# Designs tried in a protein design chat: VHH binders against Riboflavin biosynthesis protein PYRD, chloroplastic (PYRD). Part 41

Target 1, 366 residues: Riboflavin biosynthesis protein PYRD, chloroplastic (PYRD), of Zea mays (Maize) (b6trh4)
Amino acid sequence: PRLAAGALSGRCQAQAAGDLDDAHYMRRCVELARKAAGHTSPNPMVGCVIVRDGRVVGEGFHPKAGQPHAEVFALRDAGNLAENATAYVSLEPCNHYGRTPPCTEALINAKVKEVVVGMTDPNPIVASKGIEKLQGAGISVRVGVEEALCRKLNEAYIHRMLTGKAFATLRATLSMNGIITNQIGKGADQSGGYYSQLMKEYDGVIISSDLAKMSALPLSREAGTNQPLCIIIAQGESSRLHIPSLSQEHASRAIVLADSPVTVEPAGVEVAVFRQIDLESILQLLAQRGLCSVLVDFREAGESFASLLNDFQEDKLVQKVVVEVLPFWLASDGLSNLAFGGSQSFPLKNLELRDVNGSVLLEGYV
Short names: E, the ipSAE of ESMFold2; O, the ipSAE of OpenDDE; V2, 0.75 times the mean of E and O plus 0.25 times the DockQ between their complexes.

## First folded at step 20 (VHH; framework vhh_podentamig1)

Design e4 (from y4 with V96I; at its last look DockQ between E and O 0.89; V2 from the best seeds 0.00; counts 0 for: unsure alone 63.2 < 65)
Fold by ESMFold2, look of step 20:
Structure e4 (fold): chain B 366 residues (1-366), chain A 122 residues (1-122)
Amino acid sequence: as target 1 above (366 residues)
Amino acid sequence: EVQLVESGGGLVQPGRSLTLSCAASGFTFSEYSMGWYRQAPGKQRELVAAINKGSTLYADSVKGRFTISRDNAKNSIYLQMNSLRPEDTALYYCAIKGYEITGDKYKWLDYWGQGTQVTVSS
């Protein structure tokens, strides 16, 4: 009979193996790409694997801006074995000529048989140009394998390309009973902790002047990281602001956005003065300075800093929220002390959670 | 200047064995892959076997009969050809293909030897 277990199992295994192979290799591309987290901005993170006869024969990722793209490293690794292979790449290969040949030409020179792409390039000027070039050279192209994962990998890049604005994430810490705390989870800012990882992955971090005066400026403790630019919001400050953890040699690590003239110690810290500071103007300035991603770190917030975030869901100012919930119950006067507010309720989308060192980390999208 | 020199070809009887060698010079041998290709009269040149740092690859027609190996100290690769058949008769080439990366620049490598003839007949 045709429905015999052997015959059905054979067909199902071949189909399942093919589907699992594609997804497996694309997930490997994403893993490779993430090795460069915090190093590629303004370029996206990209990974590439070259597969021949069911085996990975070459791998690569884009290590940082100014260096070759993932495909070139993977093709160097594969060498002679790349011919008639399948190349998996998390983002559409570039087709633009600059100081170096485009990745489409690299794949064509290697005579790969097929290219499997996680997502097309979101840049509207170049979208689909790489795919078309490969097809014109006789290379089979498939698109959309693990696309959601590939898009999440580069959500900041995509946002920047589509809107011209930096991707913004709001981070806060709550007690179990919903009260905002200034203390992050134990170990979160140490190597491997979620906070340290966030500092590695964002181009800038927005903090209150109170935090800057009281504590060391946020930094990543991951090895070899580019540190985020610290954006210090100084509202209602007197004429002088001292940042005790910042040396003059590192003044370029911070910028102060103020509502009145202020002299900052140490010398050399840039100050920008606004008549009225609001979140939109802050994000516009940061995008103009080339930041692709910014984190608003809601700690030591006075009423003025907190008010910047009222209605942050409007006009796509903030895209993502990260909330740490600590395993304790804070004393309160009543319901008025629960969580910071805003003028309107709205749902968060695509909620995810994970356990981080005994606390819960929640993330969701506006 | 990159040079690839094949040797070890000759006339052999069907069923016998032969070992080809390819000596490379003018290149940092251990960094790149190498491969064996062959071209029979009237046919296109085809990959026979290739080796990089972590993998080997064989054409279906030679799988189980041919073995590629490399000796980085001698800057050489080898092709052990067992159970030879008349259809293995061809001019065999050694080649280096891949990318050279120097800082932020890269270039495609495509170097070939002159070939060594293998003829399988009685």
Scores: ipSAE 0.636, ipTM 0.897, lowest interface PAE 1.2, mean pLDDT 86
Fold by OpenDDE, look of step 20:
Structure e4 (fold): chain B 366 residues (1-366), chain A 122 residues (1-122)
Amino acid sequence: as target 1 above (366 residues)
Amino acid sequence: EVQLVESGGGLVQPGRSLTLSCAASGFTFSEYSMGWYRQAPGKQRELVAAINKGSTLYADSVKGRFTISRDNAKNSIYLQMNSLRPEDTALYYCAIKGYEITGDKYKWLDYWGQGTQVTVSS
């Protein structure tokens, strides 16, 4: 009796086809969410798509903290077409009452038939409660579609929720012969440049006081962007720190973290004095202030600044490394080593390489 | 106050055409999706057609026969019903559904007209 092996293949193919469609729409959610890059902290970037009969009938993303979530915008866009539709959302819908009803209720009211969730919310307050609420209301819920993509989208948010620390990326520039330089690649800090893009995406940037003295503060040149908080590390500084590139009008864009009392010019710049400045405390402080991500810019790094990166691996303080390799050879009086990042050697994960206007940008995870 | 007023219903013979109109007021019409629903005797209310800013949706039973359209200048939606069948006999409702967003707040809007009777009979 030849066992009928045939019927299992069709369900798997239909599931696979459905899975492809799900992945497609979830990727669209992520694309939508990214429109709010640099604007959402402390909230996650979230995108939502309403799909009816194989067509997108509504789209939305969370634009900024304090504004409605992606689901509400998507449902507004869909309106009557949301009934019996499938909602795709990059992050688990919230279920808590705040200033507004939760997204779960928004979806329930719109009478969606199904919700497809990219990832569960790592926030302990939310964790799976939204999913449960939707299911309890008779809505079918699938979770984990393009989960890796959704996690990457909100890696900083996730890290902050799990650790209580801002997600830290170390950035440095090297010559071709491995010499640390305070230069950045041509056009990198201009509109469309990788550094400008980083300044758009990151909530904050940590720089040395020497960099703050010598150069313009890091900023994004991207249109319509928020500027990152500039965290200036002032160690061993004189009693006075002048930041020439910062106007009094923009004093709130910077904070000085110092190991001793310091008067900062322009006036109005917040100064926090620590007995000992360490990266962990900084990252905790930033997280408490609602920053999810921070770029540690190694330009003009002195010994004191470099010391912040001691043993960052052991303490898991830095999550990502970005290294720009410039297309020139720098003169050196001897052997030069990349002398930052502590005393430990370790492999980087998920190494990516980009050609950026004649330079090579390397990105890896710790 | 949101008001929806349906018109154009009546008694028609099978195969004939009828156009329903819904005049809307009390909200920013162009920002919302509108829909036509119907309820036949002893049946549940069902979506017939809906229109948002860029898309239309039709029930399978009316696909190819009915056309929903909107005129934002007149704050009105229309339902052109062609090739009417006895099964299309129902009270037809105009409805708005969606979220009103004001700053950080949002409210679910779910408003219905009083309906217009469509009867298809020989």
Scores: ipSAE 0.800, ipTM 0.939, lowest interface PAE 0.5, mean pLDDT 92
ESMFold2 (binder alone), look of step 20: mean pLDDT 78; pTM 0.776

Design e5 (from y4 with D104T; at its last fold request DockQ between E and O 0.91; V2 from the best seeds 0.76)
Fold by OpenDDE, fold request of step 23:
Structure e5 (fold): chain B 366 residues (1-366), chain A 122 residues (1-122)
Amino acid sequence: as target 1 above (366 residues)
Amino acid sequence: EVQLVESGGGLVQPGRSLTLSCAASGFTFSEYSMGWYRQAPGKQRELVAAINKGSTLYADSVKGRFTISRDNAKNSIYLQMNSLRPEDTALYYCAVKGYEITGTKYKWLDYWGQGTQVTVSS
């Protein structure tokens, strides 16, 4: 009777050890995928590693839409070493024929013996089709390793796919006494700062026309990054909007959404006029344009801009909130500076706190 | 056109050493993984050793005895075979495998040499 207990413990330990290794390699996939942050939209960030005999023998990530996927790069690196190897991939391999063969065929051709998938395709129509193709080819497939991490990596992509709206994060800076300010923490907008990092990661940033008139447009200071599309909301604006920080050469970096006809300077800035500007319509428009994520940067927003955030929780228009609390007390300039985000109270999920150069950064999910 | 030309095979006694060479042409050698395979009479072709940019792989049967290396300047790979055994008798092939990426397109490359015979006998 005692001998049977030892064999089960060894298999469970071996399985547990295997699971730990799987998690390790999947985390590496996610790390690789993150190298393309801000570059992949409308496509997801994906990483892939090829593992043979307990060693990574190939690595890849999807760099940009229209380029090969992570699996192809990883398999290119591995080559002959991919045969009978295990491929780890953060997202289900594609199975669609486009301009190139699908990733499933790439893996089959390389003769991998096993594929470990972080998460299934979020599109219900194509979900599990790649997995089935691989299994049909005699490849063992395991799914769901570090799934939460893989989903978090592509939360914006997933949201856009499921809702048809860009993933929206509301960002604001507050004083210690809760006053909304257009100031940001020390170094936040510099290279390595949290705001600069957000500008790298997000496909777009929504700001008020008032902010665009008074300050430099939001931009990333990170090296080799794409700049987010600056979406300028012009409500009740005069017939002319001048954006001093924007050059004509960079006019394509901004779009003006207005509720009335407006002439924008510099020339070349796209202007879209709507009868009524609401956040839902904006997020749909951005999603249609291929943006997966947008930061709603709430800086000294007038009443018109603040109105966009009315009842965002009820309509599930904002998914994440980022609040920076500065280490000073500000004089209040009326009640309008004390509140944003609509008339409803609700708990935030997965609250995270960071100390950032003497300020506190709070992040939570709606 | 991709060409792989093996050399260095021959008849050797057990315990002796032999070095195989493979000269490659027709592709960007430094970007691809290369491998040595062998096929013994009546057996399936098997991977002996492979090398990419940063890693080597060996079959268990040859670990500690065989060493694969590459010289990118000469577009060549080598297989140093030490302590040869009769069971190492086979036709040895050089192969290139990997994805060729051209812009947005990619293609699987799978090319083989003609092979070089290695015979280990007393």
Scores: ipSAE 0.825, ipTM 0.952, lowest interface PAE 0.5, mean pLDDT 92
Fold by ESMFold2, look of step 21:
Structure e5 (fold): chain B 366 residues (1-366), chain A 122 residues (1-122)
Amino acid sequence: as target 1 above (366 residues)
Amino acid sequence: EVQLVESGGGLVQPGRSLTLSCAASGFTFSEYSMGWYRQAPGKQRELVAAINKGSTLYADSVKGRFTISRDNAKNSIYLQMNSLRPEDTALYYCAVKGYEITGTKYKWLDYWGQGTQVTVSS
């Protein structure tokens, strides 16, 4: 039972108390934003919480591309209670005058007293413009609360904005003894499984033509999901590619990237031909088509598909790796390379693991 | 067309009670917050009490004495004012504020009633 009086007298009371309260509300903004995971691309995920007299009086998040931003929903909730309140927003409010009024104007109209921002706009041309507009209207602004969390929330959006390429995650499955397998863990592709969740959260999934010929195209089994675009890499195909699980009615769910002209069955599937297929060009093309994130699903990978991933750590082509380790020891035909192959060694950063229905799921950043 | 009509103002002695009413029309009443504001002579208009779907808010000067309530079936809000003091003398207004959202479009609502006078005097 430490006496609280005087403990903070030399440290400035606003700094100590504000850090705890600010972090709490900003984490709530991130929780709200995640409700729209898989639905906002190419827009970022954003949450907003309006606080008056220590109580949340309004909450909102950006639910889907084309819908109003988080601040508008939070201010709809708060209404009359927003005046002299503090607004917490995970991303700097926009100040761009387009078809709808900017979010800075929304906050000014509501007469909020303060705005607390998780991160500034990642576009350096417009960064701080929203903050400056709010300050010019007499609103106090604080920046950088839970910034790392807010950046991670939109890491794919930020990557696409800064590089012009889609954020890429490499997914692979290994046996316990380091042999790459084409199977995924039990239940992983069912509702609630990690693979199904990945299909919900990523805008696209890159697969080999062999996988497309042999298996159903990847999809999420989560309710209400916008399914990812299936990007099928057809290297070394001669003249025809048949995708048995895809109906002509749903041809727009897939695109084929090929190194030579191919006729795709069913009809209506878009084909893009490259003289030489490389991962950088693929990621740039996908970003130009509005995809912020793509999963490279390393299954049924022949030599040509695997070659796309040579030196994937260079030029930041892949940002994240997800490896599922199955609880199996696979037979081998002698001394062999049991590890996932590569020509260069490099460390992964921020390694995390979790137990997934008897498998171990490892995640790390390149 | 948004219409807000206050009633129930009058002259009362200190310590007495008064109930204000505001009838609303022209918007989906249950979806928006409503508030009572007051403006005393020579002062700025200030929030007295507000209510949205999940919360109420009271100015410190009236907390414990005033109660805001809402009846969505009658499209009305009320302000029960107990233990009135001379400092509560003011024009009392009701207002709707917030965003109206229709599909992808949104508009700031900021509509006021005409006000009803409350005078607390011996």
Scores: ipSAE 0.629, ipTM 0.896, lowest interface PAE 1.2, mean pLDDT 86
ESMFold2, look of step 20: ipSAE 0.603; ipTM 0.884
ESMFold2 (binder alone), look of step 20: mean pLDDT 83; pTM 0.833
OpenDDE, look of step 20: ipSAE 0.785; ipTM 0.934
ESMFold2 (binder alone), look of step 21: mean pLDDT 83; pTM 0.831
OpenDDE, look of step 21: ipSAE 0.818; ipTM 0.948
ESMFold2, fold request of step 23: ipSAE 0.564, 0.564, 0.594; ipTM 0.877, 0.877, 0.886
ESMFold2 (binder alone), fold request of step 23: mean pLDDT 81, 82, 81; pTM 0.806, 0.816, 0.808
OpenDDE, fold request of step 23: ipSAE 0.823, 0.805; ipTM 0.952, 0.946

Design e6 (from y4 with D104S K107T; at its last look DockQ between E and O 0.89; V2 from the best seeds 0.00; counts 0 for: unsure alone 64.1 < 65)
Fold by ESMFold2, look of step 20:
Structure e6 (fold): chain B 366 residues (1-366), chain A 122 residues (1-122)
Amino acid sequence: as target 1 above (366 residues)
Amino acid sequence: EVQLVESGGGLVQPGRSLTLSCAASGFTFSEYSMGWYRQAPGKQRELVAAINKGSTLYADSVKGRFTISRDNAKNSIYLQMNSLRPEDTALYYCAVKGYEITGSKYTWLDYWGQGTQVTVSS
């Protein structure tokens, strides 16, 4: 049925029924795309549904970089039923030949009647090229259905495309009385915990060398995850850095960014040496390596690591903040604030909270 | 090499029935959509019915009269045509359409049979 899921408000407005159907199918595209969370970078997450006679006849999503795009899987499902159908896609179909034919040609070959697009391609060089190709082939195109949802789905991809830098989220843990702690909440790093889920969702995690020496490297415990690259910041380090939780077999899971030469144990871990390490250069380097998103995990931080976050709001270096508040009061000798991130004040946007195993998790946009 | 062979056409009086069949080879039959199309003299080829793994689709002009089915064990599709009318007179084709996906590569399949004639007249 075209009015599936019991959403009766759309059924009561005959003049708006088409718009509500469009939104329904586009939200399904976003749901499909999320199945590949953590697997598509540097490619965006994309979903596609093919609709004929008010029913979905094909569905697909882009499963990981190097695999076919969502439209191809949806068209394989639909096959003969794709002719004169409407294709819903969360991102403008690509219109350039690379390793495979462009998705615009896929839709044209299938003879779809109409394409409904969630958002245009954020890359200004190719924006609207896919839409124009489809229109030139006689296919009707509608744009902007659930656009805000589609943009949020790929906020890291969009950020990297527009700025040349990775999307950065700052994560920290506080006590109830505002003291930064190095301990994360109980169960947060176990399957289903928020920290484990962050490790699934981010392409990389930036940590201090002290954390790397003292603790296991951040990992997701979600099933079937692609683990984040661990970016270890080694400032003022001696000539040797030992990462006890990392085996030589898995040396490629970490990279060390150092301000002087350092020998890393285990062998095989990449080391890059800089005269001065700054967050902007790190984010650019990581984007050039194909990372769209990084988490700055503020634990076991010394003054040098904390200095990476100086002016992070002014310089647009961090887009999102995640703060865990633990349910205890730490001893202090007075009104001491453990502040970092410069001398400016500013509101966070779109604040949200949830309870996580007796703690509070707060998040907002810079 | 994809091969599609239709059979079952013929001359039939209005109101009678026919069953068309299409034997397929050269691709993984169960993974692809299949369809029946027809082309009447002087008209464009049109979809009659199609079937994929989860759905069937019928042209408005044949709904309730025609039924498409498939048998994956025999690599075949069928078109049961009931209550035939003179306007059903056409050359009927079967076709496979869809993407063949091998790793990162994909190719649009768009292959047709030679057709079988159905003529409905008194």
Scores: ipSAE 0.604, ipTM 0.887, lowest interface PAE 1.3, mean pLDDT 87
Fold by OpenDDE, look of step 20:
Structure e6 (fold): chain B 366 residues (1-366), chain A 122 residues (1-122)
Amino acid sequence: as target 1 above (366 residues)
Amino acid sequence: EVQLVESGGGLVQPGRSLTLSCAASGFTFSEYSMGWYRQAPGKQRELVAAINKGSTLYADSVKGRFTISRDNAKNSIYLQMNSLRPEDTALYYCAVKGYEITGSKYTWLDYWGQGTQVTVSS
């Protein structure tokens, strides 16, 4: 009866070593993909690494919608070295013919031996078809390496594909004693600040008309970044809305969603009028426009703006919450106790904490 | 038009050295990986050595004996072959492989030279 124990240990160790290497290269794919943060929507961020004989011989990432995918860049970089190599890709290679041949064909042409995929495409129409095509061509395919990391990379894209709604993150600032404030932490909106980084990463930002009137529109201070679409919620607004920080030249950077007809200054800002403004309709509209992610900035939120969040949990309209806690105590007088997030209590998932220039940034998932 | 022209082949005795050259034209040379392949009689074509922007690759059979290099200013690659063996006898090809990217479009490039004969015989 003693003999059977020995053979299982060697396969597990070789699989474990191979798994470590796979994970390493997939993490590199994700790192590469992140170089295009804020530029890829409506497409996912994707990175690709070509590995031969334990060495990276090609790297690529998808830079922007309408450009080639990560695989093409990685294969270009590898060239002759791609033959019999392993391609690592953070997302399933596409298999559809568009303006260009699909990534599956690109990989097949390069004669890669193996493809390691971080995650399947969440699009039900496309899901697994790329994998099947590669396998049909005699290429070995492994799926699910660092899958959680790959999913996190494209959480907004995934959400949009599955729900038809933009991924929404609620952001607010609190004093140490829990009072909502319209302030942000020191340096948060400057280059390298967390808010500037959010503005780089998110496709859009929802703000109140009051914030739009009182302050500069949210923007990223990061170098070489696209600016998010500024979605201004105008509820109960007068017939005229002036946005002082917006120039006519940049009018296309904003859209006003109003519950009544409103003239917006500067001219050229798109206005959409709704009978009733609700968060779900907004998120659907944004998704239809190709936005995968939107930050709901709670600064200068009035009752009307806050009302958009009344049932966000029940309807799963908000996926993530970001709360900045400032290192000061505020007086609890007046409307400073405006609650956000509806009438229900619930636990947050995957809570993360960061120290950011003397403030605490809390992130959690709904 | 993409052109690859090999030179430097010949008859050599075992243990001798030979340097192959490939002159490339018709594409942005510095952007592509280049490779040397060989095909011996009755055998399949095999990769001998390849070079991209930062990496080199060698077949196990030539590792330590052959060196691939590139000169982007001359749009050329070279294969220094040392300690030649009879088994190295083959037609040697220069090749370019990769994707040409123009805006949103990309095309697979797979071009070969006519080859240069290397014969290693006593």
Scores: ipSAE 0.800, ipTM 0.940, lowest interface PAE 0.5, mean pLDDT 92
ESMFold2 (binder alone), look of step 20: mean pLDDT 80; pTM 0.790

